# Designs tried in a protein design chat: miniprotein binders against a7ua95r516to809. Part 146

Target 1, 294 residues: a7ua95r516to809
Amino acid sequence: ASLSLLSISDLVPDLQFIFFWMSNAIEILYFIQQKSPAYMQTIELMDDKAGSKESLLSATISANEEAMTILEEVIMYTFQQCVYYITKTLYVVLPGLLDCNPFGTEPSSEQCRRAAGVCVCAVCVMPEAVRRVVSVFQTTSDLLQQYQVHSEIQSQMFAYLFFFTNVSLFNQLIDKGPARGWFQRSRVLQIQASVKILLDWAKGAGHNHLAQKFFAKFCSTVTILASPPQQLSQMSWKALCAEHPSLKPVQLHRILTQYQLMAELGPLPIWQPSSEDEAYIYRTVDLLESFENH
Key: E = the ipSAE of ESMFold2; O = the ipSAE of OpenDDE; V2 = 0.75 times the mean of E and O plus 0.25 times the DockQ between their complexes.

## First folded at step 8 (miniprotein)

Design pm5 (at its last look DockQ between E and O 0.83; V2 from the best seeds 0.00; counts 0 for: pTM O .760 < .8)
Fold by OpenDDE base, look of step 8:
Structure pm5 (fold): chain B 294 residues (1-294), chain A 85 residues (1-85)
Amino acid sequence: as target 1 above (294 residues)
Amino acid sequence: SDPYLIEFAELLLEAVEKLIERLGDPELLEEAIELMTEALDIAREAEELAREGDPEEAEELRKRILELLIEALRLMAEALRLARE
């Protein structure tokens, strides 16, 4: 099937299978971790008949270590597979988030229309492009809850998905933004509103801290680009670096250069990088984010 | 009583039964059920022997239970790998 036709709904059966295995493996691992110390203590308290106790203890330790290793491999494998499928779906829907107009009258989703009138829930009022992205995250959340996956694994899953989303959106904005007009203030305000909807969803889903952390780079970029020229032109390079610490000097320099071109401001001495940062603004290898750093 | 080994075997058995319900009857999961059933039977025997005052035999049975449970986990992990191919 072409990647363009892949919906999260089409992956639900496969994801359900993977989440089931992951949940079971976590439960068994947790059981071993919680109960094995007490069992080993009971062995240690047994009457030491001629070295039998030491042999049983050694066998128990070895068996528990092997079992834990197998379970950790299963958990890691299932986690990676979930991420693989979900990120494929995100890859398809994320470009739509940059192109959408959240202020337009997009028709409300058909699903909520069928029940008892105009659903005004937060999801139903979302632009279609935003809804598609939120649907991926919501489906992931629902599956994690359905299978009672441990909270730490849930947090790791969302951390990675938000990381992936931030990298994807940031790279697309930096690379394609100038050509697609995404650096125009009106378009940036649309992007900012769309991202706010996503962040509001993440907050409602209990992932506010993760979302703020992992979207920081994209949000900083959008915030700078959304700033009025009169305001941004009063901010020094040093002030912008301090306000947007998630941006590398090369990234900030690129954003400001493109902003300057778009706003027809000409060269602004106040945006000139410090002598310390001057060597870093030319590191084009650091301009785009890598997917490997997670 | 060796409550840890019994509870461990029961937990694995429940997990495999749930897997069979979802995947059908893969040979590896049926084999895992057999191993865990054997482990439960041995666990009961070990409890009886421990009560009767043969701790050495009970210890050997406990070791055998651990081997069976590990093998069951290996089979479960293999079944997962094969289900994705």
Scores: ipSAE 0.460, ipTM 0.809, lowest interface PAE 1.0, mean pLDDT 87
Fold by ESMFold2, look of step 8:
Structure pm5 (fold): chain B 294 residues (1-294), chain A 85 residues (1-85)
Amino acid sequence: as target 1 above (294 residues)
Amino acid sequence: SDPYLIEFAELLLEAVEKLIERLGDPELLEEAIELMTEALDIAREAEELAREGDPEEAEELRKRILELLIEALRLMAEALRLARE
């Protein structure tokens, strides 16, 4: 059994095969789209002594439509297979992003530790947990470029990968955060720094607009949790809703409840939901995000 | 001249050859090669008929080429799905 297939490196041969097929299907589809009009023009200009060119035109149109349907289905199928296997790899590495310390308080290797002694100056800029996530995205980007996959499909691929990443991180933070201590302010600041490294990668890779769109909910959550208590406690519920429109009332309420608990701001709720939101803050069915909303 | 149908067949043949290199030689891909080889042979015959001044027969052969190419493409797509199951 290939249990090591959870690593992106172990999946590269299979992904190369799938991207190869996808790229060939795209090339054939592009050929039909670019060359068929000229061919049909040639048929229309043929000498039509017996009126037979209309039959050839009809057959050509029908064949092109069927070929494009088959090719589009192949492209969709191969896209779905790539996304499936890549997200299985992301699922394994994403929790480490919430547990890692990206700051330079510990050496990242034996050589760095010996050089730093008790003084912090040798910590790797990209911690191992962040590196594992970036490696999945970077490997995906490299494969898409290696096989010259059309830019629209590359954008759709990263849109889905960022969507999946946001749902996974948000759900784990909300669901497991109390037990893992992820709502403690020092941990939140570490998470914020780790996510910034990931967002910087996305910007450098040309996917900034997709990352901003699809990480909005998780980033809003971290921004709230990272806020100084004096600043956050002075903001009204209505102001927080306006500043963080990506968060549903039940989600915002849960985040603020955890914030108040970890900041030790007393037992009485500080933030009073508006009358229109009061009906929604206990809708537990709306608390976690669905992986089906891409 | 029919550069479109010939280029179409050649693109499919190139794809099948690369697929055989990676998947081996399953019966579906052998059938696809036979269909595309026949399509190319028919394309040469259609060109001769057009040169001889019999364009109606050439057009019938071109319609048959289209049928062969579509069936070959169906076989290639099926081979992909079976390899991934």
Scores: ipSAE 0.592, ipTM 0.877, lowest interface PAE 1.2, mean pLDDT 83
Fold by ESMFold2-Fast, scan of step 8:
Structure pm5 (fold): chain B 294 residues (1-294), chain A 85 residues (1-85)
Amino acid sequence: as target 1 above (294 residues)
Amino acid sequence: SDPYLIEFAELLLEAVEKLIERLGDPELLEEAIELMTEALDIAREAEELAREGDPEEAEELRKRILELLIEALRLMAEALRLARE
């Protein structure tokens, strides 16, 4: 039997259907929001020759409230469905980002050989694992544009997708990193380069502010782990907390412990936690991030 | 004329027709078309009554149009839920 890969392309028909419904509901909602106030004002300004004007106005207000409730429920339902399918796909492809090498040359080894007497130059290409993640974001962006979804809803969608990506990558790195060697300096530099590709995509797509906000924890983690030993050893615990406010004390302590163990360095200065943080460096319930966005 | 209610009904009719093109011919969406067609017919009657000097009757018909628009929206929402069930 043929092995099938879970990819965003497999979900495009379902996503097109859901975005189509979402777009239609948004269009109707915005029609009501834009046109209804003027209509209600015209009712109020009419001569009430029959004495029923107030009844019509009341019915209009009630109908608008009910219409808005129905449409908002449809929009929320379709938004949650899109998020569900997109994040399900992201969850499958994201771990590959932690194992790939973005410093690689063209995937074909033949590009390093002469073919018919012609010398082929090495070319740096986006790793397949990174391309899969970017493809999910790009397909989402394309569908939002195709169905003309309002920019505020587009921003909410990418805010959630970046939040999910950040939590997923952070949790994978912290939980599985020690066993998989992801805290080794060479691997951390590869992870940093892969994350930069995602951040560059977000900037190009007009979502730089959202990416900076929602990737803060994972970016802080990678930045610390990628720091040269000479630089990191000169920073106090308080300085690290100040530069990386997104990290909880237990998270920062775990990251620094892994850095010290995996760097294979001589004795490093012990990063002494502040007295107010000492109790919190052992809070295991705070180690991994929740997928619930509060 | 009552351009808001007419434009609203026309917008819903257009949306339902687009949905039917993608979903086929679900009974709930066909029912929504019938309700919106009725709403447009009632809107024409309301305009005639207002022109003839019967504003009270015209206002009652406009309230009926609102009821039909809400019912059509509920049918659309239910069609979505069933399509995703």
Scores: ipSAE 0.656, ipTM 0.897, lowest interface PAE 0.9, mean pLDDT 82
ESMFold2 (binder alone), look of step 8: mean pLDDT 75; pTM 0.686

Design pm7 (at its last look DockQ between E and O 0.06; V2 from the best seeds 0.00; counts 0 for: pae O 6.1 > 1.5, pTM O .469 < .8, other shape alone 8.26 > 2.5, unsure alone 69.441 < 70, SAP 77.78 > 70, copied fold)
Fold by OpenDDE base, look of step 8:
Structure pm7 (fold): chain B 294 residues (1-294), chain A 80 residues (1-80)
Amino acid sequence: as target 1 above (294 residues)
Amino acid sequence: SDPYLIEFAELLLEAVEKLIERLGDPELLKRAIELMTEALDIARELGGDTEELRKRILELLIEALRLMAEALRLARELEE
């Protein structure tokens, strides 16, 4: 109940604090890593007063190692907290993306925060459900930039968020899709258009490679489901496996089976799994993606 | 020597000591980060050559951590 009311905007104050700390810890860690060797060298060049030099050097090495360890733990903890809060918000808004009709004139009732008037920016013209998802990513991007978080940590953050989004959307589509009618061609085309908007945002934000990598499974699923029956029925199992390498055999088999049911197609021998894959298509444990594999 | 930088280094040192004693406590980690941030903010606010000032603060922090490590070493040697 309480999670449904949580917006990314409500978390911004807490996220700001965490990002501030994460950025500062990274900066201090980087400084220690860059300056410690020069400092140690300076100690090594000092006159040895009765073994004090070796003791000082040893103490400095130990202190730096301990400090670096603590800073790394702080960075890891703050990173995990950011991910935790942001993914909670994503969890709330992602289901709306699958139900969204991007071709409908949904009144964008929410005024663009950037303009006092009718904003025609790419975000403001988005369907509300897509805008909500993009807003989470945009807020994350803005915070990472505001606090000048190191580029590697930014990339890791987006990698995880895209991973989480892909797993969530894929699992929902596979598990609930048939019952929700998301496998109907018209609904699939809506989903495809909504995901394209998200991918276009990621491209514009400089995360194109990460988005292509981490959304591959969901995009492959949507691409198969969006394919015309006349086209898809001519593709062999082997050809589909080769074109969609992100899908496990069990996943591809499930998608094709549900597609066949929805399209009222009879048994298609061309979609029969290879002898090599036949043992794997029944591994239902591999059907849904795990959140723990990242 | 900016007296504020010294005081800040001392506060950071105390926070780091507490963190070392209770590694893994999220509240202590949060507090240490708060202190480190405050130091960096002070460094940034003191204007002019912000990079040099930040460098000096970080050098003081390293020196403080060194002194802490030495104190911890001496404490361990006294417990043996």
Scores: ipSAE 0.018, ipTM 0.420, lowest interface PAE 6.1, mean pLDDT 80
Fold by ESMFold2, look of step 8:
Structure pm7 (fold): chain B 294 residues (1-294), chain A 80 residues (1-80)
Amino acid sequence: as target 1 above (294 residues)
Amino acid sequence: SDPYLIEFAELLLEAVEKLIERLGDPELLKRAIELMTEALDIARELGGDTEELRKRILELLIEALRLMAEALRLARELEE
């Protein structure tokens, strides 16, 4: 996979070609959808003394259906190609979010630390790892706007990118978190601040609702891990499931287990799974998320 | 004259010409231009307003669209 080392800027020429053709295919599809009914009515009102209106109507319907099928296939393939190239870039830059310190050692970290509940005087600074992820999202947004891609397709593109981001960050946190020390409170607060910067970008770009929907699992995980032990120990399993519906029972159970280990807590009776969830908390196959959208 | 078929053919021709700017001049796109040009000639200059000529124009435009899609698929396979 030679693309694993390329930045998003290295891919722009290829993406420009793919977005251009996708936009053209959408325009032709829109023309057929908008003009076809009027044309069919024109044929219906045509004088039929010398011809067969029914035959022409049937041929026109069949031709329009064939054209729309071909164009839908082209749009699907070009969309998938865009997602493939962009997510390869995201895959390379996303792990840095889990290791970076958005608070830094300088006084300029005060606003980030206030968001995490710690008072420190300074202005928040965007770390390079966060900047690299934002650059991928911003470049994608700029290309979509440059080629005047339909707003629904733009929303679908960011839905896929946010879904991919959530899966990648969640899986790495769960899989590598114990070995990397990412479950320590100071690390979780750093991760929380870094994700806040991404959410702020998404809100400013007009994608707040998509980000809230598709980052939910990772954000719920970070919210639980960032919770003070005194607050979290007061919440039952049922209450935690209700507050974090994006987490599967096995995922919630794993997160709580890691929290107990890092906070040096023993098992808590109120964290025992409900009777309906009991069968599902040990299904290791459900622990990590699939990059395939369900 | 059939404004729907003329506008459809003009959109396809514009798309093929833009693809040639980016892909060069592959044989599939040259053939698509020939088909769309024939469809436009029938619709504008040869007095084609009968049912048979409208069906022929539609057939030409669909075949041109198939050639455009095939050229795009081949271009993407070569870059992969």
Scores: ipSAE 0.467, ipTM 0.844, lowest interface PAE 1.9, mean pLDDT 81
Fold by ESMFold2-Fast, scan of step 8:
Structure pm7 (fold): chain B 294 residues (1-294), chain A 80 residues (1-80)
Amino acid sequence: as target 1 above (294 residues)
Amino acid sequence: SDPYLIEFAELLLEAVEKLIERLGDPELLKRAIELMTEALDIARELGGDTEELRKRILELLIEALRLMAEALRLARELEE
């Protein structure tokens, strides 16, 4: 009950401390990586005093290796802690993205129109549910910038957050979609518009390539579900697999089955799996995605 | 003086001072400051052929780093 009221703002003090320590550990690590090679060369050029130079070199290498191990453990620990708190917040707010209507919030509805079965919006008001998700990403970005966390670590953070978001949204849609009506065309178009807001945010934040990579499965799912029946019915199973390689056979089969049902395309299967995939379309263990990255 | 070891010690000291502002002044961080202050003093006073003193500085810096990591770990475990 209390968890439904969680806000990213409530976690900012904890996140500030964790990012602060992660930033300091990264800075020390970079110092060692940048300055240590030149220092070791300086030692190598010293006059050898009965093997004392070799002893100092050995001690320096050993100390650097130990420092690297300690710092890497601290960076990993603080990174995992940040990811834990941020994804815990995301988990609470993400389902709302699948239920929100960016076109039906009164002001947004007046700005949107349909043309040839496609919704075209001049300007849409961001739904509260989408705003909550964007707020989590924006707050994370702001904290990474505030503590001057190196861009490589920032990229890894957003790679994981996008991975988590993709898995969470995909699993929610596949598992709960039929009962929630999320596979209905009007609902899918709303989901597509909401996802576009997230992807546009990622592009503006400089993470377009990460978003394209880590949202691939959910984006493929929404793209298929949003396809007009005339276009989708002309595509073979093999063509769909080629265009959407992130989808496993059981996932694609479930999506197409739901599409056929919602579009009222009749009882006979339209999309026949390839002979290679036929054995795999009922592997229910592969239906939902794992939160453990492979 | 040894510029590399001085800069290393200064970075660790700065990090510990920032940790103390957040965590207070626990015994582990006080000990880390003592070790880094000793390392910095030795590193600044170095002259001539001092390989053993440079090894001593490395030992002090690594021990300080271990103490900082342990202080962070304990602080986070208490909050969880």
Scores: ipSAE 0.575, ipTM 0.865, lowest interface PAE 1.2, mean pLDDT 82
ESMFold2 (binder alone), look of step 8: mean pLDDT 69; pTM 0.603

Design pm9 (at its last look DockQ between E and O 0.38; V2 from the best seeds 0.00; counts 0 for: pae O 7.1 > 1.5, pTM O .596 < .8, unsure alone 69.408 < 70, SAP 76.526 > 70)
Fold by ESMFold2-Fast, scan of step 8:
Structure pm9 (fold): chain B 294 residues (1-294), chain A 91 residues (1-91)
Amino acid sequence: as target 1 above (294 residues)
Amino acid sequence: SDPYLIEFAELLLEAVEKLIERLERLAEELGDPELLEEAEELLKRAIELMTEALDIARELKGVDEELRKRILELLIEALRLMAEALRLARE
């Protein structure tokens, strides 16, 4: 079976299993963190020989440290497994977001409207390609809440998912965009509108800060490409670098080159790199982003 | 008795029992009740260790350094078995 045939719904039983293990490990870890300090203090106050108290206290500290290490390893393993399966699903659905037209989409679900008297869920009015991406994020959020995963771990999960989405979309746009026509102004405006739907979902889910942070590179790219020629031609290379610090010199140069070609601004380069950046605009090894966090 | 060690052992025992139930349900859903049997065996061993730890902790009187250390050893070994069972189940 091809990975392109997998939906997030197909992975729900496996994800439920992994989240269940994660939740149990977190509960045990929380118990140790909450109860262990008081217990160790109780040992200190016991009426016994000094050597016996010291040995027992030392053994208790060692056991708690080892227990926390094992539990943290279980939590990390289950977290990595969830991220792996969720991002594999995202990878399949994300390219569709670059090809969809959100301006032509009408409200889709009569069932959704009737259930609420009005449509309660924004997902009900999205283009299908955007709905598939939002569905992955929403299912993840639902599972984290179903298994009562702590808010800090939820934030870490969405930080990584937004990071992955940003890298995937950026790399697809830069690498395949010229051949696919994605740098044409009308297509860029469609992409911008689709991305806004994802960012609006993130805001509604309580993840606005994470979305702003981890989508910065792709948002900068789309913002530049959507800029009117009159406005963009008045900005210096230095000003663009200052406004878009997430972009590397080679990335910014590639984006501006594609913009110049698509806007039919003629053969002369309008944006000249600073002398400091001139050596870096041809570093092709830095063009595409890595999916590795480290 | 030792309330902390009793509560710890009870919590871990409950967690392991829930994990076994989940493994059995997953194996049934996949059409092979024996699929995850090795992982289940590790978790059943963890139950034995936790039952022993709980029995010692409940009967514990006064400050018995060696018995308390024994309980801690059993708790740690059960946690290791739990972690290993997870890795086997995800192969």
Scores: ipSAE 0.691, ipTM 0.911, lowest interface PAE 0.9, mean pLDDT 83
Fold by ESMFold2, look of step 8:
Structure pm9 (fold): chain B 294 residues (1-294), chain A 91 residues (1-91)
Amino acid sequence: as target 1 above (294 residues)
Amino acid sequence: SDPYLIEFAELLLEAVEKLIERLERLAEELGDPELLEEAEELLKRAIELMTEALDIARELKGVDEELRKRILELLIEALRLMAEALRLARE
């Protein structure tokens, strides 16, 4: 019960402990990588005993390799633990993005200005569901900065978190969208606005490239669904495939079918799949994404 | 003295001392100061090894293969204890 309502703040003590171990391991690994080559050169310049020098060099090389192996295992283990806890939180909060209305309340520019001195419109209209997701990403970013985690590891962390987010949102939209009314035009525009808030956060946090890469499938889906009927009805199946390469044929077919229903369009010859794709549009095993394809 | 081995030992010692402080705070926050005692014991033993390594490294003169290899052995064993403490603290 408490786990199903878990916020990222409930996990912060555990995450702080894990990140602290990770940051120590990284620092020690960096020390070895930066200082050991010069130390081994110093040993080679020693003229005490030729046999003693060679034995010491061998022992030093072996010790360095073992130390780096131990530290890399610690880093990998702590990384996996962080991802495990953070994605548990994301799983709980992500569905709300598909139900929220970021346009539901008129923003108060004076209230926002008083509280912060300057108001950003996106902040004033951020609904609770979007704020909960942004809070998970922001808390993760704050922890990574607090413990000075190496930038490559920070990038790998957010690559996985964005991948997880994309898979979760896409699968829920495709699987539950018809029953939940998520394919209706007004709903799609609300989802598009909510996702823009997330993308703006990612850009401001320095992760724009990762977000563009890993949200591509979900963003393509929303872009198609948000397109005006006059514009989309003029695009062929082949053109849509070329514009949205992240979508599999079965996925594009499902999206266009739902669009057709919501826009009250009859069958369009221009959306007929190519002969190459006709067999693939019925492969329902390919409809939903796997969380393991990263 | 061996500045590299001194720095290596000092870095490990500082890290382990801070890890013990974190572990003790976590145990207190969970309402059981004896929780994670096994992991804490491993870290305290790692401190003993690192302290011995540091003392040897500070008094080292010239090339003494056996003492330098002893220092390396102490530091690697301390690192193994640190990693094992992490696995125990996770559980």
Scores: ipSAE 0.486, ipTM 0.842, lowest interface PAE 2.2, mean pLDDT 80
Fold by OpenDDE base, look of step 8:
Order: sequence, then structure tokens, then C-alpha cells
Structure pm9 (fold): chain B 294 residues (1-294), chain A 91 residues (1-91)
Amino acid sequence: as target 1 above (294 residues)
Amino acid sequence: SDPYLIEFAELLLEAVEKLIERLERLAEELGDPELLEEAEELLKRAIELMTEALDIARELKGVDEELRKRILELLIEALRLMAEALRLARE
């Protein structure tokens, strides 16, 4: 199927299979980790008859290590496959979030229209573009819960998905934003509102800390761009660096330069990078985020 | 009998039985039981080995190192088969 037609719903059968094995592998691994020490202690407390105890202990340790290694590989593989499929669906729907006008009267989703009752849940009242992104995360959450995946693995999954989302949105905004008019105040306010809906969902889903951490760069960018010219023009480079520590100097410099052009402010000496940062503002390799850093 | 070894084997057996039940349910839900057939066979074999281990453990009339060794070997093999069954889900 073309990437453009891939929905999270189309991947649910494959994801179910992968989540099943991931959950089972985690459960077995956890069982081994918890019960094996007690078993080994029992062997250690046995009477040492003819060196049999040492042999038994060694065999137990070796077998547990082998089993744990294989299970860890299964967990890692299944985790990677889940991430691969889910991120493909995110890749398709995330661009729509930047173009979304959350202040418009978008008609309720077709699914909510077919239900004889207007669903007034927070997801059903979302703009369609935001709802599509949230649907990917919600489906992921539902599957993780359905298969009772360990909470730590759930947190790692969402950490990666939020990381991916932040990188994707940030890179698109920095690279394409000027050309698409996303740096215009009205468009930035739309983006800010759309991201707020997503963050509010993440908060409601119990992922507030992860969302705040992994969306920090994109949120900082949007916050700067949403700032009134009168306010932002009074902030020094040093103050902006301190307020937005998630942004690299090159990124902040690019944002401010594009803001200056868009707002027709002319050169602002107060935004001049420090002598310490001056060497870094030209590191274009650091401008866009990498997907490989996680 | 080593009560801790028996308890461990019983817990493993229960875990494998639950895993089989989950496999069967998933196969039904997916409508393709053949996808899990090989994995299910390995897990069934693991249950057999764990059951044999429990039987041996119950037959222990004291501290018999040979029987204890055999119990451990069977449990090890069961765990290996469980891990292999999970690995086959990658293919």
C-alpha cells in the first residue's frame, strides 16, 4: 500500500501479533529475573554432595543467562517493529498538524457522525488533523494496555514516539516553515493550539512528563514564534537561551532570523549571539534534529 | 522433595499454560491459526517438559542429586523452548 493510504487501523492486526509476543517475552523475562535468584539460593543452601551443587548452580546460571538473552532479543526486536509501523503512520499524519486550523468549524469525524449520539469526548471534538495524530497514540496506548505490556516498556514506547513526533514536527517547521507561511503569527497560533490539544491528551493519558520532555524543542520554537514582537524584541540572546535550553544556538539563531524577517523588525542587536555562541550559530549540521539520536 | 524447586516448576508450568491460552486466543482473533502453529508446538513441548520435571520432583524421596539435576535440565530445556517459540515470532 502507498504510505499515503496507510492508517493505524490497517496495521492493528500486525501490531496485535507483535505486541502479543513482546508482552509474553517481557512476562517470561520478568519471571526468570524474579524467581531464579531464589532458586539459586536454594541450591546454594543444599548439602554439597560430591560437587553436584556447583555443577547444578553453574548449569542453572548458564541456562538462565541464555534464556534471558534470547528473551531480551525478542523484546528488542518486537519493540523495534512496533516503533517502525507506528512511526510510519505518524509520518503520514504529522504534516497535517502543521496545516491544521483548530479554530475552524471542522465537521465532526465520520465515525462520530455514524454513532446516533454525538460523542462529546475530548477526541471527538478535536480538529481532524489533530484527531488523526491522537488516534495513532491512542491506538498504541490501547494495544499496550490490552496486551498488558510492562509499564516501563510502555513509557519507552511513548518516549520514542514523542521523540519522533518532536523531531518530525521541528524539522518540518524549521525547513519548510518559512516557505509555507508557518512562521506567520496567525499560523503559529494555530500550530500552538493544535500542539496544546496533543499535549492535553498526553497529560490525560498519563504521559505528561514524557510529553513535556520530548516536545520541549518544538514547543520552545512555537512559543518563540507565538511571542508578540514587542515582547520578544526585549529579550536578549542570553535570556532566550536560558528560557529555551532545548534549542541549540544554531536553531535559536535560525528561529530569530526568520522571526525578524517575518515581523519586519530589522536587525536587533539584543538578539546578537554571545561571543561564546558565535562559533556555533553557523553549524548548519546541528540545525535539524536527527532521528538516530534515540 | 525440594519444595522450592517444585514451587518454581509449578510457577513455570502455570506461566507456559497461560502463554498457550493467550496464543490460542490470538490465533482465533487473527483468524490465522497457522501463523502460530510452530510457536504453539514449541510451547506445548515446554509444558510437557515442565510437567515431567514436576513429576520427577514429586518422586523425590529425599536429597537425590541426580534427580535434582534431571529436573533442572528439563526446566532449562523448557525455558529454551519458550524463548525459541518467541523468537520464531520474528520470522
Scores: ipSAE 0.018, ipTM 0.341, lowest interface PAE 7.1, mean pLDDT 81
ESMFold2 (binder alone), look of step 8: mean pLDDT 69; pTM 0.602

